# VH-VL binders against q8ixk2r445to577, part 339

Target 1, 133 residues: q8ixk2r445to577
Amino acid sequence: FFGMLQNKGLTDYCFDYNPPDENQIVGHQVILYLCHGMGQNQFFEYTSQKEIRYNTHQPEGCIAVEAGMDTLIMHLCEETAPENQKFILQEDGSLFHEQSKKCVQAARKESSDSFVPLLRDCTNSDHQKWFFK

## First folded at step 16 (VH-VL)

Design j25 (framework fv_axatilimab)
Fold by ESMFold2-Fast, scan of step 16:
Structure j25 (fold): chain C 133 residues (1-133), chain A 120 residues (1-120), chain B 107 residues (1-107)
Amino acid sequence: as target 1 above (133 residues)
Amino acid sequence: EVTLKESGPALVKPTQTLTLTCTFSGFSLSTFGMSVGWIRQPPGKALEWLAHIYWEDEKYYNPSLKNRLTISKDTSKNQVVLTMTNMDPVDTATYYCAHKLYPGRAFDIWGQGTMVTVSS
Amino acid sequence: DIQMTQSPSSLSASVGDRVTITCLASQGIHYYLAWYQQKPGKAPKLLIYGASRLQSGVPSRFSGSGSGTDYTLTISSLQPEDFATYYCQQHDRYPWTFGGGTKVEIK
C-alpha cells in the first residue's frame, strides 16, 4: 500500500509531513492537513515490516512513537524495523501501534488549529480508521 | 443548516462587564471537530479575533485582551458565552460569533452581529 | 503576533475587470489562510480556506493562491455583487490575525 493516508471520519484530511528544515528530516511531528492530491509531503508507503515510510527525501523517514509519548514523529528508518515504528493496518482500517497497544486517532494539536494523529485507546470510532488513496 | 445569533446589551457604560451570548442551531459543540469563535469590528475598522472554544472545551484568547475575556460553552443549550470586563469606549464595535468546522479550516458561518456601544 | 499586511487598502474597478488583492504575513503561515468578503452592514462571508480551497457555494471567479508569507486573492471577472471589502486571516498561530481590509469600489 502507498499513497495519501486519509482518515475515514475526517473528509479531506491526509497524513502530512513538512519539516521546517530539509537538512533535518527527522524529529518533527506528523500532522493532518487538507489533502492536495499531489503526493510529496502527503505521500506515504506501508511496508511489509509494518512501517509507515516517508521517502520524499533521503535518508528515508519512518513514523515512530517514543516510549511514554502519544505523538507520531519522524525517525530514521532501520534495516530491521524497531518495535516503536511498527503499525498494524487492520482490516477495519484501524492503525494499531504494536509497542504501546494503542490506536492512531485524529485529534486536535494542543495550542494549534491543526489536526494531528495521536495514540489513544482503541475504539470503533471512524476517527481511528485510515485508508490509502 | 447551521445558524448562529448573538444577543446582549446594545449599550454599556465604561468600567462595566459585557456579557454576550451566541445561540446556535444545526450542530452540537460536543461533536468532534466543531468550534465557535468571537470576532469584533469597530465602526469602519478591520476585524479583530477575540476568543475561540473547541469541542474538547479548550479555550484560546487574544493576548492583548486575555485578562478581560472569558469564553464558555453550554452544550445542552447550544450556547457560547463571551464575557469582557472593564469596558471602555474603544471597545465599541459589532461583535460576531462564528462557527468553524474542523481545525485547519476557516469561519464558514457567521452570526448577523450585535452592535455594542460603550459610552457614558 | 503575526502581522497581516493587505494591499492595496482600496481600489477602483469596473465590471469585467480582473482584480488581485495580496496579503503578506510577517512569518510563514503554512497555508493557514482564509479570505472573507464583507458587504456594508453585513457579516463577513467565507470565500477561500486553506489558502486555495473555494468554499462551497462561492463563484468560481474567486481563487486563492500563494505559499509561505505571500498570498493572493483573485477575482477573474468582477461582477456588480463583488463590490465589497475583502479580508485575509491567518490561523497558523494564536492570536489569529486579520489583514486591514481591501475595499473594492466601483470606478
Scores: ipSAE 0.780, ipTM 0.908, lowest interface PAE 0.8, mean pLDDT 92

Design j26 (framework fv_axatilimab)
Fold by ESMFold2-Fast, scan of step 16:
Structure j26 (fold): chain C 133 residues (1-133), chain A 120 residues (1-120), chain B 107 residues (1-107)
Amino acid sequence: as target 1 above (133 residues)
Amino acid sequence: EVTLKESGPALVKPTQTLTLTCTFSGFSLSTFGMGVGWIRQPPGKALEWLAHIYWEDEKYYNPSLKNRLTISKDTSKNQVVLTMTNMDPVDTATYYCAHKLYPGRGFDIWGQGTMVTVSS
Amino acid sequence: DIQMTQSPSSLSASVGDRVTITCLASQGIHYYLAWYQQKPGKAPKLLIYGASRLQSGVPSRFSGSGSGTDYTLTISSLQPEDFATYYCQQHDRYPWTFGGGTKVEIK
């Protein structure tokens, strides 16, 4: 699966990664921003290892959640995906992070006029349902 | 569909507290993604953002006003209220409330504005 | 606070002219920029959000562009009803801040 990863409840918002330094793609939070349809910073790949890869830069980044945290952070991909980088995209569109047993939900970013994907207790809310466009 | 209207006193004396009410229709401020802000404009000057309240009741204030501001919502009445303490003649301005559909977007619908003059 | 500097502060132009207004932020604002039009005695009207997205109902002669710290509002063919003051606004960081405004006067 390739494309812009879009929220079902926020049809105009896509996963977005735009780090301040183009040569340092690691350590920053993934956000949700207005879908522009140009790919680039909003183009992601869902892999057979259940990774969400950011393919715009080399080396490729993989979305991860650190233990005890709820934010999605960009890390370097590994040859074998670690558990904190695995997200199960379910048939209903839920994006389940098995290590934490939580679902990715669209939410407002703390202290910001932005949406952000965060780990939350799983519900059947449309704000927890995602699809590639 | 979406409309907002400001109400409050036209004249305020120095040191008094100003209370402004924004009454709206066409949306609920309990709906995911909704927000209402307050912006003012002194005569002949630029726009200045004052405060914003989101649907989850998170509140943000312009720190230049040194804790003079309080914003609150009453979802059942479709109202947002702004209070501003210790009014001064420099606070004379037209005060607007405005709707924002989602974080990341602009203020899409504005009230007509209410002029507040601060004078002895 | 993020400072928003608009240039020019004022301009006069003829109907049919291409008008360009620039907004410079004191730090990167990542497309969290809106443009507003304000006519005398009226509330501001949203023209552009997300730096380049045209608000519904706004004429196509208005367009926005830019990235990082540098943003531009363009009116491709100025009309008499475009006499107004234009404001940019960043909402990347609190406090949200507006530019000083650009007054467009029809020559």
Scores: ipSAE 0.702, ipTM 0.872, lowest interface PAE 0.9, mean pLDDT 91

Design j27 (framework fv_axatilimab)
Fold by ESMFold2-Fast, scan of step 16:
Order: sequence, then structure tokens, then C-alpha cells
Structure j27 (fold): chain C 133 residues (1-133), chain A 120 residues (1-120), chain B 107 residues (1-107)
Amino acid sequence: as target 1 above (133 residues)
Amino acid sequence: EVTLKESGPALVKPTQTLTLTCTFSGFSLSTFGMGVGWIRQPPGKALEWLAHIYWEDEKYYNPSLKNRLTISKDTSKNQVVLTMTNMDPVDTATYYCAHKLYPGRALDIWGQGTMVTVSS
Amino acid sequence: DIQMTQSPSSLSASVGDRVTITCLASQGIHYYLAWYQQKPGKAPKLLIYGASRLQSGVPSRFSGSGSGTDYTLTISSLQPEDFATYYCQQHDRYPWTFGGGTKVEIK
């Protein structure tokens, strides 16, 4: 599936990746911003390998969470998806991070006027429910 | 219907501390996403952002006024208070408080403003 | 700090004219851009948020566009009530900063 990944609890907020330096497109945190669909920063592909891919640049970026961390960071995609890059989009809309056994939740980004997706204990909150537009 | 209203002294002497209160209705500052900011405008000049407080009590300040500003909220009274120390004639301005629905959105509803003159 | 430069600082226009005001950020602000209208003696009123989204209750003759560092507010057919000062604001990074304002005057 390819599209804008929207939060159910934050109506009109989508996954957004806007690296500040186009020479270093990986290593930055994924954010949530108003769903505009313009440009390339809000289009993601959910793959059969359970990756969330950012296809705007080559080589392609894949969202990952490092062990012990809770932030979603853009990494380089690999031929075989590593465990830290696997997210299971469940029937109820939960986005389950396989390696950590936690769910992606919308939260406020420290030091900015932005929301961000963060790993949290899985709950039935609408802030943990996601869908592609 | 969201409404905000600023209150405080119209006249402040140099070196004194200014305290402004923003009283609001139509929302609670315990509601997920909500925030209130303070903006000022000297006569005939542009708008200048001063401070912002979010629903989870996170606070941000304009670094050009660093160490002079304090913002706080009283959720039960529907009030946000701004204090500014060591007032100077250049701080003469109309002071506004404004509502923000969510991070990433704009300051959508503004109070009428309160004029503060700093003079001996 | 992100500097917001508005052009022009003032303009004279007639009712029915198409008016364009530009706002240039000193660095990319990723659509974290709002436009406000201020009439003499009044508080600013939000017109546009998220660079291009019309605030509820604002007439459709107002529109916003732009990306990166360059943003534009357009009034497609100027009305008598539109004579005011317009401000852009970025909130991508603290401190939030406003442009210097553009005064739209009657010819």
C-alpha cells in the first residue's frame, strides 16, 4: 500500500519526513504534520516485508527504532529487512513494532511545535491507530 | 466559542515587574493539543512572539527576552499568566494572548489586547 | 533565528484588484507558515495556516501557497474590508517569528 499514513486520534495529521539536509537524508526523526499530500515528504509505502518505506530519495529510506529507544528514525533500507525496521499494521489500526513489542503512538515533539510518532506500551487509544489515505 | 481576554496594569514604571493574566472560555488547557501563547506589538511595529505554554505544561520562551519571562497556567481557573521582569520604556506595547488548537497549527483565536505603557 | 522578510512593505490597490504578498524565510520552514490580517486598533485575525489552509469563516478570495522558503498570500478580488496590514509567521523553530508586515492601502 502506498499513501499518506494518518493518525485516527489526530484528525488530519500524517507521517512526515522532511530532512533538513538533502545530502544526509537518513538519521533524522519522523514527525507528524497536517496532511497536505504536496511534495514527497508525506508518501510512504507499506511493504510485504512489514517495512514503512520513504521512496522520495535513492537509496530508499526505511523507518526504524533502535533497541532501547522510542523514536522513529529514518535508516537506509536493506535487501532483507532487519527486525528494527519491521512494523505490523494490525486489523484494529495499531502499528506494532516487532522487535520492541510496542505500538506507535502520536505524541508532542520536545523542543518543537510538532507531533511525532513514538513507541509506547500498546493500548486501545485512537492515538495509536493509523490508516493509509 | 473560544474567547480570551488580557488583563493587567496599563502603566508600569521602569525596573518594575509586569504581570498579565489571560482569562479564557470555550476550552480547557488540560485538553490534549491545546496551548496558549503571548505576543506583543509596540506602537506602529511588527508582532513579536514572547512565550507559549502547552496542555502538558511544557513552556517555551523567546530567547531575546530570556530570563525576564515566566509563563504559567491555572487549568482550574482557565487562566494563563505571563510575568516580565525589569520593564523598560522599549517594552511599551499592546500584549495579546492567543489560543492554539494543536502543535503544527496557527494561533487561531486572539484576545483583544491590553496596552502597557512603561514610563516614569 | 529564522528571519521572515515580507514584500512589499506597503502597496496601494483598488477594489477588485488581485493582490499578492510574499514572505521569504531565511531557511526552509516545511509549511509551518500562517498569515494574519490586522485592522487598525484590532487584534490580528488568522487567515491561513499550514501555508495553504483557509481558516474557517475566512472568505474564499484569500489563498495561500508556497513551499520551502517562499510563501505567498493572494487576495483574488480586493474588497473594501480587506484594507489592512498582513503578517506572515513561521512556527517551524523557536523562537516563532513574524514578518515585518505588508500594509494594503486604498489607491
Scores: ipSAE 0.719, ipTM 0.906, lowest interface PAE 1.1, mean pLDDT 92

Design j28 (framework fv_axatilimab)
Fold by ESMFold2-Fast, scan of step 16:
Order: C-alpha cells, then structure tokens, then sequence
Structure j28 (fold): chain C 133 residues (1-133), chain A 120 residues (1-120), chain B 107 residues (1-107)
C-alpha cells in the first residue's frame, strides 16, 4: 500500500510530515493535517517489513516510536527494520505498534491546534482506524 | 445549523470584572473536535484572539492579557463563559465568540458580537 | 509571538479588477492560515482555511495560496459585495494572531 494515510474517524486528516528543515528530515514528530491530495509531505508507503516509509526524500525516513514515548518520530530507515519501526496494519484498519503493544490513535496535539497520531491502548474506535487513499 | 450569541454588560467601570456568555446551538462542546474561542476588536482596529476551549476542556489564553482571563464551558446549558478581570478603557471593544470544528481548521461560524465600553 | 503583516493596509479598486492581498508571517506557519472578510458593523466571515481551501458557500472568485511565511488572498474579478476589510489569521502557534487588515475600497 502507498498513498495518503487517512484516519477513518477524521476523514479530512492525513499523516503529515513537515520538518522545519527539509534537508534534515529526521527527529521530528509526525502530525495529522488536512489532506491536500498533492502527495509530498503526506505521501507514505507501507512495506512488507511493516514499516511506514516517508518516500519523498533521500535518505528514506521511517516512522518510529522511542522507548517509553507515545509519539511517532521520523527516523532513518534501516536494511533490517528495528522493532520500534514496525507497525501492523490489521484487517480492521488498526495500526498496531508491535514493540509497545499499543495502537496508533488520532488525538489533539498538546499545546497546538493540531491533531497528532499517538500510541494509546487498543480500542475499536474509528480514531484508531487508518487506510491509504 | 450552528449559531452563537454573545451576552453581557454594555458598560463596565475600570477595575471591574467583565463576564461574557456565549450561548450556542447546533453542536455540543462534548462532541469530539468541537471548540469555541473568544476574539475582540476595538473600534477601528484589528481582531485580537483572547482564549479558546476545546471539547476535552483544554483551555488556552492570549498571554498578553496575563492572568486576567478565564474561559469555561457548561455543556448542559450549551454555553461558554469568558471572565476578564481588572477592566481598563483600552479593553473597550466588540467581543465575539466563534465556533471551530476540529484543530487545524478556522473559526467557521461567529456570533454577532457584543459591544463592551469601559469608562468611568 | 508570530507577527502577521498584511499588505497593503488599504487599496482602491473597481468592479471587475483582480485584487491580491498578501500576508507575511514572522516565521513559518505550515499552512495554518485563514482569511476572513468583514463588512462594517458585522462579524467576520470565513473565506479560506488551511491557506488554500475555500469555505463552503464562498464564491469561487476567492482563492488562497502560499506556503512557509508568505500567503496571498486573490479575488479574481471584484464584485460590489466584495468591498470590505480582509484579515489573515495564523493558528500554528499560541497566541493565535491576526494581520492588521486590508481595506478594499471603491476607486
């Protein structure tokens, strides 16, 4: 699967990565913003290694969660995906982070007028359901 | 449809506390994604954002007004209340409440505004 | 605080003219930008959100564009009902801030 990763409960919101410096794509938080349909900062690929890749730049970025954190951060992709970069896109649309055993949920970003994907306990909420468009 | 209406005193004396009520219909502030903000506009001047409250009861304030502002909601009454302490003549303005659906969007529906004059 | 500078502060135009209003942010605001129209004695009306998205019910002659720090509102063919004051607003960071306004007057 590849394309814009959209939330089922927030149908106008897509995974979005807009780092302050386009030449340094690592280390910043992934957010959710209004889907614009132009690809670029909202274009992701789900791989057979269970990675969510940000494919608009070289080197390739992969979404990861640091130990003890609940935020999704951009890291460099590795030849063998580390556990913190593995997400299982399940049949029901849930995005399960294997290492933490938590699900990706749309939530309001603290101190910001933005939504953000966060790790939360798994539920059957539409805010935890994702699909590529 | 979403509608909002501001109410409160038209005249306030310096040093008094202003209390404004925003009464709304067409949505609930317990509904995911909903929010209400307060914006003011002194006569002939630009718009100034004052405060915002989100559906989960998180609140944000304009720091230029220091600790003078309090925003609260009463979901059962469909109301948002703004209080502003220590009123000064420079606070004379039309005060608006406005609706916002989801973080990342803009104020899509505004109340008509209520004029507050601060004078002795 | 993010400063929003609108230019021009005022302009005179005729019906049928193409009008452009510019909004400059003191730092990048990542498309968290809205445009409002305000007529004398009335509340503001949302025209554009997300820098380029037209609000439902707003005529297609209004359009928004821009990225980073630089944003523009364009009215492709000015109509009599478009004479008003226009404001941009950023909501990328608290406090949310508005531009100083641009008054579009009859030439």
Amino acid sequence: as target 1 above (133 residues)
Amino acid sequence: EVTLKESGPALVKPTQTLTLTCTFSGFSLSTFGMGVGWIRQPPGKALEWLAHIYWEDEKYYNPSLKNRLTISKDTSKNQVVLTMTNMDPVDTATYYCAHKTYPGRAFDIWGQGTMVTVSS
Amino acid sequence: DIQMTQSPSSLSASVGDRVTITCLASQGIHYYLAWYQQKPGKAPKLLIYGASRLQSGVPSRFSGSGSGTDYTLTISSLQPEDFATYYCQQHDRYPWTFGGGTKVEIK
Scores: ipSAE 0.690, ipTM 0.886, lowest interface PAE 1.1, mean pLDDT 91

Design j29 (framework fv_axatilimab)
Fold by ESMFold2-Fast, scan of step 16:
Structure j29 (fold): chain C 133 residues (1-133), chain A 120 residues (1-120), chain B 107 residues (1-107)
Amino acid sequence: as target 1 above (133 residues)
Amino acid sequence: EVTLKESGPALVKPTQTLTLTCTFSGFSLSTFGMGVGWIRQPPGKALEWLAHIYWEDEKYYNPSLKNRLTISKDTSKNQVVLTMTNMDPVDTATYYCAHKKYPGRAFDIWGQGTMVTVSS
Amino acid sequence: DIQMTQSPSSLSASVGDRVTITCLASQGIHYYLAWYQQKPGKAPKLLIYGASRLQSGVPSRFSGSGSGTDYTLTISSLQPEDFATYYCQQHDRYPWTFGGGTKVEIK
């Protein structure tokens, strides 16, 4: 799977990564913004290692959640995916973070007029359902 | 259909507190993604954002107004209230409340505005 | 604060003209940009959000484009009802800020 990763509960919102420097893509939070259809900062790949890769730029980034945190941030991809970078995309569209046993949910980003994907207890909410377009 | 309407005094004396009420219909401010903001416009001048309140009760203010502003919501009454202390003649403006659906979008539906004149 | 500079401050145009209004942000705003139309004595009306998305019910002659710091509103064939003041707004960072406005006047 690859493409724009969209939320089922939000009309036209996509995973969006806007790093200030395209040559240094780690350390920033992934957001949700209006889908523009141009790929680029909204283009992601779901891999056989259960990674969500940002491969628009080099080096490739992989979405991760640090211990004790609930935010999705960009890390460098590794040859063997560490547990904090593994997300199970389930048949119902849930995106389950294995290490924390929580699901990715659309929520408002603090101090910003943006939505953001956050780890929350798993529910059957459409705000926790995702698909590639 | 989303509608909003501002209400409050048309005339305020210097140093008094202004209280404006935005009464709305067509949405609930407890619904995921909803928000209401206040914007003002002095006669012949540009728009100035004042404050915004989100559905989870998070509030944001324009810092240039030095803590004179308070925004609150009463979801059971479908109202958002803006309070502005220590009014001055330079605060004379048309005050608008406006609906915004979802963070990342814009103010899509505006009230008609209410003119507030600050003078003795 | 992010300063929004609109150019021109005013312009004179005739029905049928192509009108272009530019909005420059003092910092990158990542498409968190809206355009509003305001007629005398009326509340602003949303035209464009997300820099390029046409609000429902707005005529297709209006379009928005741009990225980073530079954004443009275009009216492809000006109509009599389009004589108004236009404002851009950024909402990438608090405080949200508006441009100074561009008055589109009849020639």
Scores: ipSAE 0.736, ipTM 0.900, lowest interface PAE 0.9, mean pLDDT 92

Design j3 (framework fv_axatilimab)
Fold by ESMFold2-Fast, scan of step 16:
Structure j3 (fold): chain C 133 residues (1-133), chain A 120 residues (1-120), chain B 107 residues (1-107)
Amino acid sequence: as target 1 above (133 residues)
Amino acid sequence: EVTLKESGPALVKPTQTLTLTCTFSGFSLSTFGMGVGWIRQPPGKALEWLAHIYWEDEKYYNPSLKNRLTISKDTSKNQVVLTMTNMDPVDTATYYCAHKLYPGRAFDIWGQGTMVTVSS
Amino acid sequence: DIQMTQSPSSLSASVGDRVTITCLASQGIHRYLAWYQQKPGKAPKLLIYGASRLQSGVPSRFSGSGSGTDYTLTISSLQPEDFATYYCQQHDRYPWTFGGGTKVEIK
């Protein structure tokens, strides 16, 4: 599965990664922005290792959540995916983060007019449902 | 259909406090993603953003006016209220409230505006 | 604060003309940009959000483009009802700021 990762509950919002510095691709928070259909900063791949990969730049980034945190941060991909980089895309569209036992939900970014994906207790909300387009 | 309407005094004396009410229909400001902002426009001049309130009750203000502005919502009445203290003739403007569906989008539905003249 | 500079401040055009209005941000705004149309005595009307997304009900002759600091509103074939003042707005960071406006006048 690859493409633009879109939220079922939000009209036309996609996972978006646009680091301020092209030479420092890791360490920044993933956001949600209006889907533009051009790939690039909104193009992700869901792998058989349960990773969400950002392949637009080299080296490839993998979305991770640090222990005790709820934000999705870009890390370097590893040959064997660590637990904090594994997300189970379920049949109902939920993205379940294995290490934390929480689900990815759309929420407003603090101090910003932006949405972000955050870990929250799993619910049946459409704001926790995701699909590739 | 989303509608908003501003109400408040047409004339305010210098140093007084202005209170404007935005009454809306077609959405609830407790619904995920909803927001309401206030924008003003002095006669013949550009638009100036004043304040915004989100559905989770987070509030943001233009720093140039922050010490004078308060925005609040009453979800049971479908109202957003803006209070602006120490009015001055330069605050004479048409004041608008506007709906915004989601963070990242824009002000899609505007009230008709209410003209506030500050004069002694 | 992010300064939004619109150019030109005014322009004269005829029906059928292609009109281009530019909006320059003093720093990158990551496509958090909207365009509004305002007719005399009326509230602004949203035309474009997210730099390039056409608002529902807005004619296809309106289009937006740009990224970073440089954004453009284009009207491909000006119609009589398009004579108005146009404003850009950034909402990348607080305070949200508007451009000075571009008045599109009849020749």
Scores: ipSAE 0.720, ipTM 0.893, lowest interface PAE 1.0, mean pLDDT 92

Design j30 (framework fv_axatilimab)
Fold by ESMFold2-Fast, scan of step 16:
Structure j30 (fold): chain C 133 residues (1-133), chain A 120 residues (1-120), chain B 107 residues (1-107)
Amino acid sequence: as target 1 above (133 residues)
Amino acid sequence: EVTLKESGPALVKPTQTLTLTCTFSGFSLSTFGMGVGWIRQPPGKALEWLAHIYWEDEKYYNPSLKNRLTISKDTSKNQVVLTMTNMDPVDTATYYCAHKPYPGRAFDIWGQGTMVTVSS
Amino acid sequence: DIQMTQSPSSLSASVGDRVTITCLASQGIHYYLAWYQQKPGKAPKLLIYGASRLQSGVPSRFSGSGSGTDYTLTISSLQPEDFATYYCQQHDRYPWTFGGGTKVEIK
């Protein structure tokens, strides 16, 4: 799959990555913003290794969650995907994070007027349902 | 239909504390995504954002005024209250409360505004 | 703080004219930009959010464009009810800040 990764519960909100420095594209938090499809910041690839890749730049970025954390951070992609970079996109639209056994949920981003994808206990909420558009 | 209305004193003396209440209908501040902000406008000047409160009770303040501002909500009464301490004549302005449906969206519905004059 | 520089501060126009108002942010604001219309003695009315999205009920002659630091509000064919002051607002970073306003006056 490749495209804009949209939340079912938040009409018109998509995964968005907008690092402040083009030379340092890793280490920043993934956010959710109004789906616009411009500037490539909302285009992601879901791979056979269960990665969510941001590949508009070299080296390619892969979404990860550090142990004990709940935020989705852009890391460098690895030759073999580590467990913290694996997300299972389930039939019901849930994004299940392998390492933590939690689901990606739309929530408000601290210190900004943005939604953000965060790890939360899995529920049947539409705020935990995602699809590529 | 979303509506908001500001209430509070029209005249405040220098050094006093201003308390403004925003009473709203058509939404609940316990609803996912909802927020209410306060914006003011001195006569003939631009808009200035003061404070914002989100549905989960997270609060944000304009840093230039942070030591003077407190925002709170009472979801059962459909009210948001702004308190501003140590009022000065330069704080004379029309004060607005406004609804914002989601983070990332804008202030889509505004109250009519309440004029507050700070004078001895 | 992110400074929002709005240009021009005022302009004179006639009904039917194409009007453009620009808003320059001191830093990139990633489409976290709204445009408001304010008539004398009234509260602001939201016209555009997300830099380019028309608020429900707003006439299609209003449009927003831009990216990064540079944003524009366009009124394709000015109507009598459009004589007002227009404000841009960024909400990418706290404190949220407004432009100084552009007064659109009758010529």
Scores: ipSAE 0.605, ipTM 0.874, lowest interface PAE 1.4, mean pLDDT 91

Design j31 (framework fv_axatilimab)
Fold by ESMFold2-Fast, scan of step 16:
Structure j31 (fold): chain C 133 residues (1-133), chain A 120 residues (1-120), chain B 107 residues (1-107)
Amino acid sequence: as target 1 above (133 residues)
Amino acid sequence: EVTLKESGPALVKPTQTLTLTCTFSGFSLSTFGMGVGWIRQPPGKALEWLAHIYWEDDKYYNPSLKNRLTISKDTSKNQVVLTMTNMDPVDTATYYCAHKLYPGRAFDIWGQGTMVTVSS
Amino acid sequence: DIQMTQSPSSLSASVGDRVTITCLASQGIHYYLAWYQQKPGKAPKLLIYGASRLQSGVPSRFSGSGSGTDYTLTISSLQPEDFATYYCQQHDRYPWTFGGGTKVEIK
């Protein structure tokens, strides 16, 4: 799967990555923003290793969740995906983070006018359902 | 349809506190993604954002107003209230409340505005 | 605070003209940009959100473009009802800020 990763419960919101410094593309939080259909900062690939890969820049970035955190941040991809970078995209559209046993949910980012994907206890909410477009 | 209407005093004396009420219909401010903001416009000048309240009751204020603002909601009455302390003649403006669907989007439906004149 | 600079402050145009209004942010705002139209004595009306998305009910002659710090509102063929003041607004960072406005006047 590849393309724009969209939330079922939010009309036209996609995974989006725009780091504040183009010279350092890793270490910043992934957000959700209006789907623009132009790829680039909203183009992601779901790999056979269960990674969500961002390939607009070199080296490629992979979404990860650090221990004890609930935010999705961009890390460097590794030859073998570490556990904190593995997400299971399930048949019902839920995006399950194996290491934490939590699901990715659309929520508001504190101190900003942005939605963000956060780890939350798994529910059957449409805000936890995702698909590639 | 979504509608909003501002109400409050038309004339305020310097140093007094202004209280404005935004009464709305067509949505609930307990619904995921909903928000209401306040914007003002002095005569002949540009728009200035004052405050915003989200459905989860999170509140944001324009710091240039030196902590004079308070925004609150009453979801059962479909109202959002803005208070502004220590009014000054430079605060003379038309005050608007506006609806916003979802973070990341813009103010899509505006009230008609209420003119507040600050003079002795 | 993010400063929003609109240019021009005013312009004169004729019906049928292509009108371009520019909005410059003092730092990158990642498409968190809206355009509003305001007629005398009326509340602003949303035209464009997300830098390029046309609000429902707004005529297709209006379009938005841009990225980073530089954004543009275009009216492809000016109509009589389009004579108004236009404002851009960023909401990437608090406080949210508006541009100074561009008044589009009849020639």
Scores: ipSAE 0.713, ipTM 0.898, lowest interface PAE 1.0, mean pLDDT 92

Design j32 (framework fv_axatilimab)
Fold by ESMFold2-Fast, scan of step 16:
Structure j32 (fold): chain C 133 residues (1-133), chain A 120 residues (1-120), chain B 107 residues (1-107)
Amino acid sequence: as target 1 above (133 residues)
Amino acid sequence: EVTLKESGPALVKPTQTLTLTCTFSGFSLSTFGMGVGWIRQPPGKALEWLAHIYWEDEKYYNPSLKNRLTISKDTSKNQVVLTMTNMDPVDTATYYCAHKLYPGRAFDIWGQGTMVTVSS
Amino acid sequence: DIQMTQSPSSLSASVGDRVTITCLASQGIHYYLAWYQQKPGKAPKLLIYGASRLQSGVPSRFSGSGSGTDYTLTISSLQPEDFATYYCLQHDRYPWTFGGGTKVEIK
């Protein structure tokens, strides 16, 4: 799968990654922002290794969640995907993070006027349902 | 149709507390994604954001005024209330409340505004 | 706090002119930028949100562009009803801050 990764409960919001320095793509938090339909900073690829890859800038980034954290951060991709970079996109649209056994949920970021994807206990909420468009 | 209307005193004396009520229709502030903010504008000057309340009852204030401001909501009455303590003549302004759908979007529907004059 | 600097503070224009108004943020605001139009004695009206998205019901002669710290509102062919004061708003970080305003006056 590839394309704009959209939330079912927030139909106008897509995974978004736009680092302030184009030459340093890693270390920043993934957000949810208004879908523009043009790819670029909202274009992601779901791989057979269960990675969510960002290839618009170089080097390639892979979304990861550090142990004990709930935020999705862009990391460098590795030849063999580490456990913290593995997400299972299930048939019902849930995005299950294998290492933590939690699901990706759309939520408001406490410190800003932003939506962000966060790890939360798995539920049947539409805010935990994702699809490529 | 979303509508908002501000109400409160037109005249306030220095050191008094101002209480403004925003009464709205066309949405519920318990609905996911909804928010209401307060903005003011002194005569002939620029707009200044004061406070915002989100649907989950999270509240944010302009730090320059935070110790003076309180925002609250009453979802059963469709009201948001702003309280501002220790009023000063420099707080003379038109006060607006405005609707905002979802973080990331902008204030899309504004009340007509209510003029508050602070004078002895 | 993020400072929003609008330029120019005022301009004089004629009907049919192309008008450009600029907002400069003191730090990057990642498209959390809106443009408002305000006529005397009236509440502001939303024109553009998300830096470039036209609000429903707003004429297509209005457009927004920009990224990072630099954002622009363009009116491609000024109409009589467009003489007003325009404000930008950043809502990337608290406190949300407005620009100082640009008054578009008849020439």
Scores: ipSAE 0.674, ipTM 0.887, lowest interface PAE 1.3, mean pLDDT 92

